# Designs tried in a protein design chat: miniprotein binders against a7ua95r516to809. Part 52

Target 1, 294 residues: a7ua95r516to809
Amino acid sequence: ASLSLLSISDLVPDLQFIFFWMSNAIEILYFIQQKSPAYMQTIELMDDKAGSKESLLSATISANEEAMTILEEVIMYTFQQCVYYITKTLYVVLPGLLDCNPFGTEPSSEQCRRAAGVCVCAVCVMPEAVRRVVSVFQTTSDLLQQYQVHSEIQSQMFAYLFFFTNVSLFNQLIDKGPARGWFQRSRVLQIQASVKILLDWAKGAGHNHLAQKFFAKFCSTVTILASPPQQLSQMSWKALCAEHPSLKPVQLHRILTQYQLMAELGPLPIWQPSSEDEAYIYRTVDLLESFENH

## First folded at step 16 (miniprotein)

Design fl4
Fold by OpenDDE base, look of step 16:
Structure fl4 (fold): chain B 294 residues (1-294), chain A 83 residues (1-83)
Amino acid sequence: as target 1 above (294 residues)
Amino acid sequence: DPKEKVEAWLRAAERLLEEARKALEEGDFERAIEEAEQAIWYIMRAMYEAEEHGTDPEVDLKLYEIEKKADQILERAEEELKK
């Protein structure tokens, strides 16, 4: 089947099966971990009939260790499969987020219509491209809750999905942005608004800290590109590095170079990298983010 | 008129920013967050309309200043709710 046809809804039956086994394996593992000490203590308190106690203790330890190892493998495998399917769906819908215009829709809320005529607030109609991305995350959240998956595993799942989303969006913006016109300030403002809707969803879902952490690089990029030329042209390289610590020197240099071209600014000495960073701005291998660093 | 819309959103955002500041000073952090977030949305829209229709650079700078102030209020209010 063409990857382009896979919706999150089509994957729900398979994901349900995987989440069911993942949740059960976690529950069994937790049960063994909690009960194992009590079982060992019970065996230790038994009358030592001719070395049978030591043999039973050793056999019980070995069986528990083997069971825990198998359960950990099942948890890791099922987690990896969930991530694989969900990230495939994200890969299909994420490009639509960069081309989305959230400002093109009339405000759905009467309050926003009265105040501003047009609003892109969370109460207004979410653009379809943003809704598709949010639907992947919401479906994942709903499945994790439905199967009562341990909170730590839920956090790890969202951490990875946000990481993947940030890397995907960042790399697409840096690589394709110039050719797609995504470095035009009006387009950047659309991207910023679209990502804000996603971040507002993450905040409402209880994942605010994770979202802020893992989207930091993409958000920093968009913040710089959305800045008015009059303001950004007054910021030194050192100030920009300090304000956007998630960006590597090569990334910041690329962003500023593209901004300069789009804003038709002459060379700005104030954006000249420091002597310390000058060697790093040419490390093109560090320009795009890797999916392997998580 | 696009210019009139930008100015209307600017004025609305300035009012919300002032309300958010008052709410923050009063210790109503939830209200401060709501009003600051709404101010930011109006600013973002005003900036978009300004960019699309070629409004005064002075207005663009003013929008940016209000956004920065709203973000600061939002951050402070969110930090206080975590305590």
Scores: ipSAE 0.770, ipTM 0.928, lowest interface PAE 0.6, mean pLDDT 90
Fold by ESMFold2, look of step 17:
Structure fl4 (fold): chain B 294 residues (1-294), chain A 83 residues (1-83)
Amino acid sequence: as target 1 above (294 residues)
Amino acid sequence: DPKEKVEAWLRAAERLLEEARKALEEGDFERAIEEAEQAIWYIMRAMYEAEEHGTDPEVDLKLYEIEKKADQILERAEEELKK
């Protein structure tokens, strides 16, 4: 009951209102931008009567600029309100991705067993925790389409939601991972699969390029942690930095340290940071990401 | 038997990747993407099962190499769809 405020479905009425006004403001703004040159040309074709043409042109320019400023403020405000409501919901559901198992404990469903006796339904199951996150993304996508929000604004919305998701998951993994056992390779493989479900959703929804861009840090982290020891031990610090440019030196160093602990590896000379990076591997201020960092 | 499951999923992934490679050569980029994605899921499932039931470093490396092959096919096919 008290947790129902955090469900995306409970926020839909408020989101519908906000999306409606955002879409309306965007449409008016683009209309003004599209038609303003033609109207100015019409004014230039008018007969000049004691300077009325110049006065009308000046007033039209001023009115258009004031209207566009107001509309841009409305769009920004409504966008920020959408982000506020949606990310409150994401913040609650995202931690579950780090503790769920997309491979399940049982290979067949209870529905399949009950309806048909024994059957083999060997499918990778979407965990409830992943389903909740997908539901937030899908509901957002449905609302943006329902209210015909301009595609560029839809892209900006998902860019921010993917950014928020990446920062939230990365920070929780780095900060809570040691105590929660999230650096164990079997757990990392489960997390990798859960994130793959989100990436697959984004691809099917037409946001693949945004997901690839904004999930890069978390995906790089999980990719490194999931790598076999025999392969990862062949990659130098320089090669890892080049392959994973989204990771700061302190972040890569921390990830490799956790990897060594979990894989029972000692220090590897090939993972020695470059001389330039060595100054930065202990900068704890750079370890966690800011939610304001784009 | 977990070892048999891992081997079966590895074989399925290898078959899918050969089909994806052929689709890429034929210019059927959508099919190449679908088959490479299916292979990736079999590989991920196999990696998890192998990790849970005692991994052989040789199997671990094989799964990694096949995953990278799948990623390469996926990247090539997606680039071709963008033209």
Scores: ipSAE 0.764, ipTM 0.924, lowest interface PAE 0.7, mean pLDDT 83

## First folded at step 17 (miniprotein)

Design ah10
Fold by ESMFold2, look of step 17:
Structure ah10 (fold): chain B 294 residues (1-294), chain A 83 residues (1-83)
Amino acid sequence: as target 1 above (294 residues)
Amino acid sequence: DPKEKVEELLREAERLLEEARKALEEGDFERAILEAIQAIIQIARAMLEAEKHGTDPEVREKLLEILQKAAEILLRAEEELKK
């Protein structure tokens, strides 16, 4: 159907419930941590000849401890549920970034490329695939702000979402790229432009540091693939490793191999791995990234 | 029975919420704090239990309502106690 069951719009009621609980649990936990010394002292200072003062004090200590424990469980649960709902949606929409053409016939591709760092919806029609991904991030951001979720939790949420996005895009490019034609130069430039739009959203939303950190592997891959042959063929293996520390030797080797194929270059002596790295370029277990890294 | 457990937790949370509200009205701010926290404990347990098996929208709305009201009583009682 046109409206997927995995659309972020369909998940908003669930996310609203989850964010309500997350935000309130955080605030109540913080309140108890900050205010309990004072109200406990007030109870301790009560004049209570009936002897119920110690019972009230004991019950309040127990309630504080139990509440803090259960609220921490709520926060953990709600964070996990947010991750679950949002990443399921991301998994569905992210592959489209690798197939879309942000340079279409209208608007002009040159003007769209220049506007990618500005309000792209005002200057350039954002490709539907990019819009779907941005919509997931923007809806998440809007809900986190609407429910006044603590800024540290918001940062952790986006750290994980950007990590998930990087792993998903990198793995699909490496694994499916040859069959899908994603290593052709025109396609790489289209992918680069689409990712730039996403990175600009992250910068405008205040998450530039997180995006730079967690997209590094995918961005390095695209940067290498987009480089002109005249320039890239002059960079040694060691220089490429230094310029792109996020890439493992097996990953860099695979990227260069695909580059050579599409640029119709033969083996280049300066791209030979260092002696230290030569043992690692065949470790195919290290080629794809794990979603389990946090 | 998971649904019976959730309903029991909801009933206890509602009872504690009403007791907290009464304590606040009577000026017993120390007891209002205790009872509001106790309501929060029960409603949090209800939420975690309900979500294990899928939660009706009506139950979700009740869970949200009780939590919000208990938190409001807690804040008001503490503020009054400081006066």
Scores: ipSAE 0.784, ipTM 0.955, lowest interface PAE 0.4, mean pLDDT 85
Fold by OpenDDE base, fold request of step 18:
Structure ah10 (fold): chain B 294 residues (1-294), chain A 83 residues (1-83)
Amino acid sequence: as target 1 above (294 residues)
Amino acid sequence: DPKEKVEELLREAERLLEEARKALEEGDFERAILEAIQAIIQIARAMLEAEKHGTDPEVREKLLEILQKAAEILLRAEEELKK
């Protein structure tokens, strides 16, 4: 009950604190690393009045080392906390993406209607379930930009968030998809359209490469499932492996097996795994993605 | 008590911040940087300790205030050393 009410907006105050510390810790760490040689040199050039110079230099070195250590700890802590809060919110909203019909005229969010003009922003025209997911990413992006977090840390954060999203969506689709009818072509096309909106957002936000990389497995799955039976039945196992290298043999085999059942296709010898892959298709431990692999 | 530890760290950070400000006013920029960095160490420790035991908005506000002031001293001192 309580988790379903958790919005990214409720986490903004905590995220603001965390991002403030993250940004400043990075900046101060960088300052110490880059500027320390210069001001230590100024200490070295000071007149040696009765060991004062040596004591100041020693204290400065010690303080810099301690500061770098604790700031690195702060950066790691704040990064982990950001990921924790954001992924918790994503966990709640991501299932809605699989259930969303992006072709339906759902009314624009009430929030955009309160602005006196019809906001024709890309977010306002999104289905609510897609908008909720995009809102998490957009809020994250806006906060990272607002606090001027270092670009490398931003990239790492989005990499992880896209990874998490891909794992979550992939695992849900593979595990629950057959039972929920998500393997039906019409439903798959809806999922594909919803994911496209998210990918288009990521492209617009400057994260196109990361999105393409980390969503590859989910996108490959959706692409296979969206393929017409007439087309997919002409593709060999080897061809499918080559086109979808992000899928493990066990995953591809599972997708094809479920597709075959859904499409009421008889046995397809062309989908027979290669002799090399035959041992791997039974590794059910590799079927679902792990969140620990990142 | 974790709260007492955080309060002690904050007091020490404020002391160091005041010393950093004095050093800056005296034109001892190297000492100002040292003292400001030492203040930052204390507030970073205070932050990590405070967050382990939950969120206190007053503590958070104080941490941010001290951090900002320490960073300002660092920047000013560094700017003066470049002249």
Scores: ipSAE 0.812, ipTM 0.952, lowest interface PAE 0.5, mean pLDDT 90
Fold by ESMFold2, fold request of step 18:
Structure ah10 (fold): chain B 294 residues (1-294), chain A 83 residues (1-83)
Amino acid sequence: as target 1 above (294 residues)
Amino acid sequence: DPKEKVEELLREAERLLEEARKALEEGDFERAILEAIQAIIQIARAMLEAEKHGTDPEVREKLLEILQKAAEILLRAEEELKK
């Protein structure tokens, strides 16, 4: 009755059932779409021995149409359930990624080194907070492969999961970053290293294009914040917009404001928004991203 | 009522599955295709209904079994029917 959905491992039995139904519904739907012209033709060419051909044809037409309708409903339901449960888990584990230190002080990395002498496993080297996020992605990938889910559906699943991750991390950083000290130089570099681990996982899993597309906003934010002051202060507002098209004017303005505070820089004329963008830098309704934007 | 609705859908799916199996065994591949598809429709409805309120593992196992058997009959009947 009461949900205990803090770990992806607790969800695996439910996800196995859901993925089984999703994969089978897709295969049966495809089968009916591909094979029904042929078996309908065979029925149409039957001898009408008992006068039952018309009844069989009518019933089979109806059954094909009804089956395709209900199987589409099953596919939509199962996809939505998978997304819901997986993103619920991601929502819980993603904030820890902003607080963790991926450099050399993670107990699991030290434990793995002691046990193996020289450990090279990616999971053992990364901090626990990053490991939890990677585990969600890896478990999802393993289940999709286990149940032989169509590659197009796998791509759509990871597109949504990366989109969700991007929105969650960006919103947390912008909203809580000042109070949590996440804009301090050392913290930004730690966040950058953690994001690198996620991007490396996505590349190794065959999802590099999706990760590049859907992590763009958060990656742009971290790239700007990690830039040395000498380099960033030489880039105009126009140049920054061109290099980071995923950022809205209000978002870029907020990021530069936090950078100025961290680097103890006063206002820079070169970062003055264009006349067109100046109207938008105070639109706080556009500051945070919506989880509804697929 | 909710559990009774799922049980009714399961009974109908099982009836259609048995009819499809008999049609396949008799060499009536056209009827086996129809009845296997009808079983799939009912078991898919049963799954969607059962999942509304949480599904017992035993019922989930039965849902999987019936779907697999109906799909197997459908595939085999179509294979036998084509040239």
Scores: ipSAE 0.780, ipTM 0.951, lowest interface PAE 0.4, mean pLDDT 85
Fold by OpenDDE base, fold request of step 18:
Structure ah10 (fold): chain B 294 residues (1-294), chain A 83 residues (1-83)
Amino acid sequence: as target 1 above (294 residues)
Amino acid sequence: DPKEKVEELLREAERLLEEARKALEEGDFERAILEAIQAIIQIARAMLEAEKHGTDPEVREKLLEILQKAAEILLRAEEELKK
């Protein structure tokens, strides 16, 4: 199937199966871990009927160890599959977030339109491009809750998804932004508004800390680019580094250089990297974020 | 054949599940737990094998049914051991 046609809704049946297995595998794993000592003790206290006790105990130990191993494999597999499917969907919808105009009147979601005419729900007032991204996260959240997946796994899932989203958006903005005019203040303000909607969703979903942590680079980039020239031109390199610690020197330097070009500013000595950072600003390999570092 | 392997694992899981149920009915709760866990091992292997080679809705349904039944036996046996 063409990547362009893949919606999160198309993946729901597969995700349901995967989340069911994930949840149950975790529960059974915990059951074995927590209950094994108690029922093994009951075996140990049994009357020894001609070596049957020792055989049963040995078989139980072996089965428990094997079960724990295979259940861990199931948990890992299901987690990876969830991430794969969801990130595949995100990959399709995330570019729209950079191109969208959140201040435009886009029509409400089809689902809300059918029920009550003009739905004023938070999702219906979102731009379509933002709504598509939020829908992926919301569907993920709903499924995780539906299957009562352990909170730690939920947190790990969202951590990865936010990481992936940040890397994707950051890399696209840095790489393609200048050429696409995304560094223009008007476009940046649109992007900032779109990201705010996503962050507000994450806050409402209980993932505020994760969202703030993992979106830090993209948010910092957008914040710098959204800054008025008069304000940003008064900030030193050191001050910008301190305010945006998530950005590597090479990244900050690239952002400022592109901002300077876009704003038609002459060279600003105040933005000159420190002697310590000067060696790092030319490390183009560190410019884009890697997906492997998570 | 991956399909044959999945079918074999499913059959073994069903066999173990039936033994677990019998053990539960006989009041041999320790054996019921063992056999239910063994059934879960087989069904987990079957799941992993099946998913590596494509999605079969019928296989998925059967996997879920066996898993649920095995889990129910585990819970019942554990509850009886606490009494």
Scores: ipSAE 0.811, ipTM 0.952, lowest interface PAE 0.5, mean pLDDT 90
Fold by OpenDDE base, fold request of step 18:
Structure ah10 (fold): chain B 294 residues (1-294), chain A 83 residues (1-83)
Amino acid sequence: as target 1 above (294 residues)
Amino acid sequence: DPKEKVEELLREAERLLEEARKALEEGDFERAILEAIQAIIQIARAMLEAEKHGTDPEVREKLLEILQKAAEILLRAEEELKK
């Protein structure tokens, strides 16, 4: 019950605290690493007033080492907490992306209706389910920028979030897709349009390479399912493997089998796995993606 | 008690922060940096301890306040050492 009501906006105060600590811990760690040699030299150049110099130097070395250790722990902790909060929100909103009809005339959210002018911004024209997913990523981006978090940490954060999103969407599509009718071409085209909006956002946010890399499995699955039967039935197993290298043989075989059933196609010898792949198509343990592989 | 431990760490951080401020005012910039770093160690420990046992907004606010003050002392002391 409580998870269904959790919005990214409700987590902003917690995220602000965590991002503040993350940013400051990185800056202070960098300060200690870069400036310590210079001010330690100033201590070394001091007149030795009854062992005070040696004591100060020893205390400074010890404090710097301890500070670097605890700040690294803070950075790790804050990174994990950010991922935890954001992935919780994604877990709630991602299923809506698969059920969304982006071509439906569902009226714009009530909030944009109150402004006398139809806001034609890219976010306001998005279907509500897509907007909710994009809002999580946008809020994350805005907070990372607001707190001036180092670009490498931002890249690592988005890499993980895209990984998590791909695993979540892929597993849901493979597991529940046949039962929910998501393998129907009309529904797949809706999913494809929704994913394109997310990919366009990632491109606009400067994360195009990461998005292409980490969404590869889900995008490949959607591309195959969106293909007309006349086109897909002309593609061999080997050609499909070559075009979709992100898919394991068991995954491709499952997609094609479900596509065949949905499209009421007879057995297609051209989709028969190669002798090399034949042993791998039965590895059902490899069918779904794991969250632990990142 | 985790709460008592956090309170002890905060008190120690405030003590160290005051020593850092005093050292800065006296022109002992090397000591000011040392004491400010020691204060940061204590508040970092306090933050990690507090967050493991639940969120207290008052503790969070206090941690942020001390962190800001310690960082300001570090920056001022470093600027003075460059002159």
Scores: ipSAE 0.810, ipTM 0.951, lowest interface PAE 0.5, mean pLDDT 90

Design ah10
Fold by ESMFold2, fold request of step 18:
Structure ah10 (fold): chain B 294 residues (1-294), chain A 83 residues (1-83)
Amino acid sequence: as target 1 above (294 residues)
Amino acid sequence: DPKEKVEELLREAERLLEEARKALEEGDFERAILEAIQAIIQIARAMLEAEKHGTDPEVREKLLEILQKAAEILLRAEEELKK
């Protein structure tokens, strides 16, 4: 079970086997669905040679049904296996996003000149930690396209990968952030820049709406933490909840507590939860997100 | 024994594949379609069973080979039947 310690490149042969099966299962399933009326009609119109027509027709009906059932199972299994392999790799590489510095790279004329049509920003080279995550997403996208996997299945794959990424980053930030200094403003701005690179990748890959949906909690967290103190301290709890509906009351409370500490705004609470939310701000069971879909 | 079950499924898939090939060669395209689909059913079951406990690369190659051959027979038989 050491596959979670391997790079995505080490998993490519397994992923190729799995995507080959997924793509062929989809193609054969579609073939049966589309072609069986015609070849079944041909069987029905056959001369009844030695009485074999009815036996062949019955067997073919049964085979079509059995094949469609087992091919659907193959598609589901291969989807789950792809997600399993890819998320094991993501689990290893995602924490680095919280520690990296996307601003530490000096833009150079040589690097910008070579990539002239790609970006116009001051950062021409991607931090290694961000590159590792993008590489996982890009390799996945390339394989899905190489094997011509149906677009709905590609969307569901990336929906889950973005969901996993959001949960992993959010939980790491909340759980380890105080000890790692991740709530300091300079670090939050670095995290924000790193996440923007991921969001830009998702937009360029045609998955912008999925990224907006499934990164919402982590993005809301970073947006709050990046806000200037004079602006954030003037927002009511109700306004923050309305602006950031993806955050549960306990999560928003914890984020604001860390923000208040790092901005040195004193010990007295600035944001007063609504009466309806006050019962929930200490529900520690709701603090971290589950990797189970809901 | 998972390996024994996989071998049984592979053997049945190979038998059906050979029957499909013979049917196609003889111009019995309706039977070639049926037997190719039956081979696909068995090879898909073999793959699912083999992957439950990890699959040797040799077995993975065999699984791919049989699937490709069965799919090819299915497509050729259907094309011939439309003529």
Scores: ipSAE 0.779, ipTM 0.955, lowest interface PAE 0.4, mean pLDDT 85

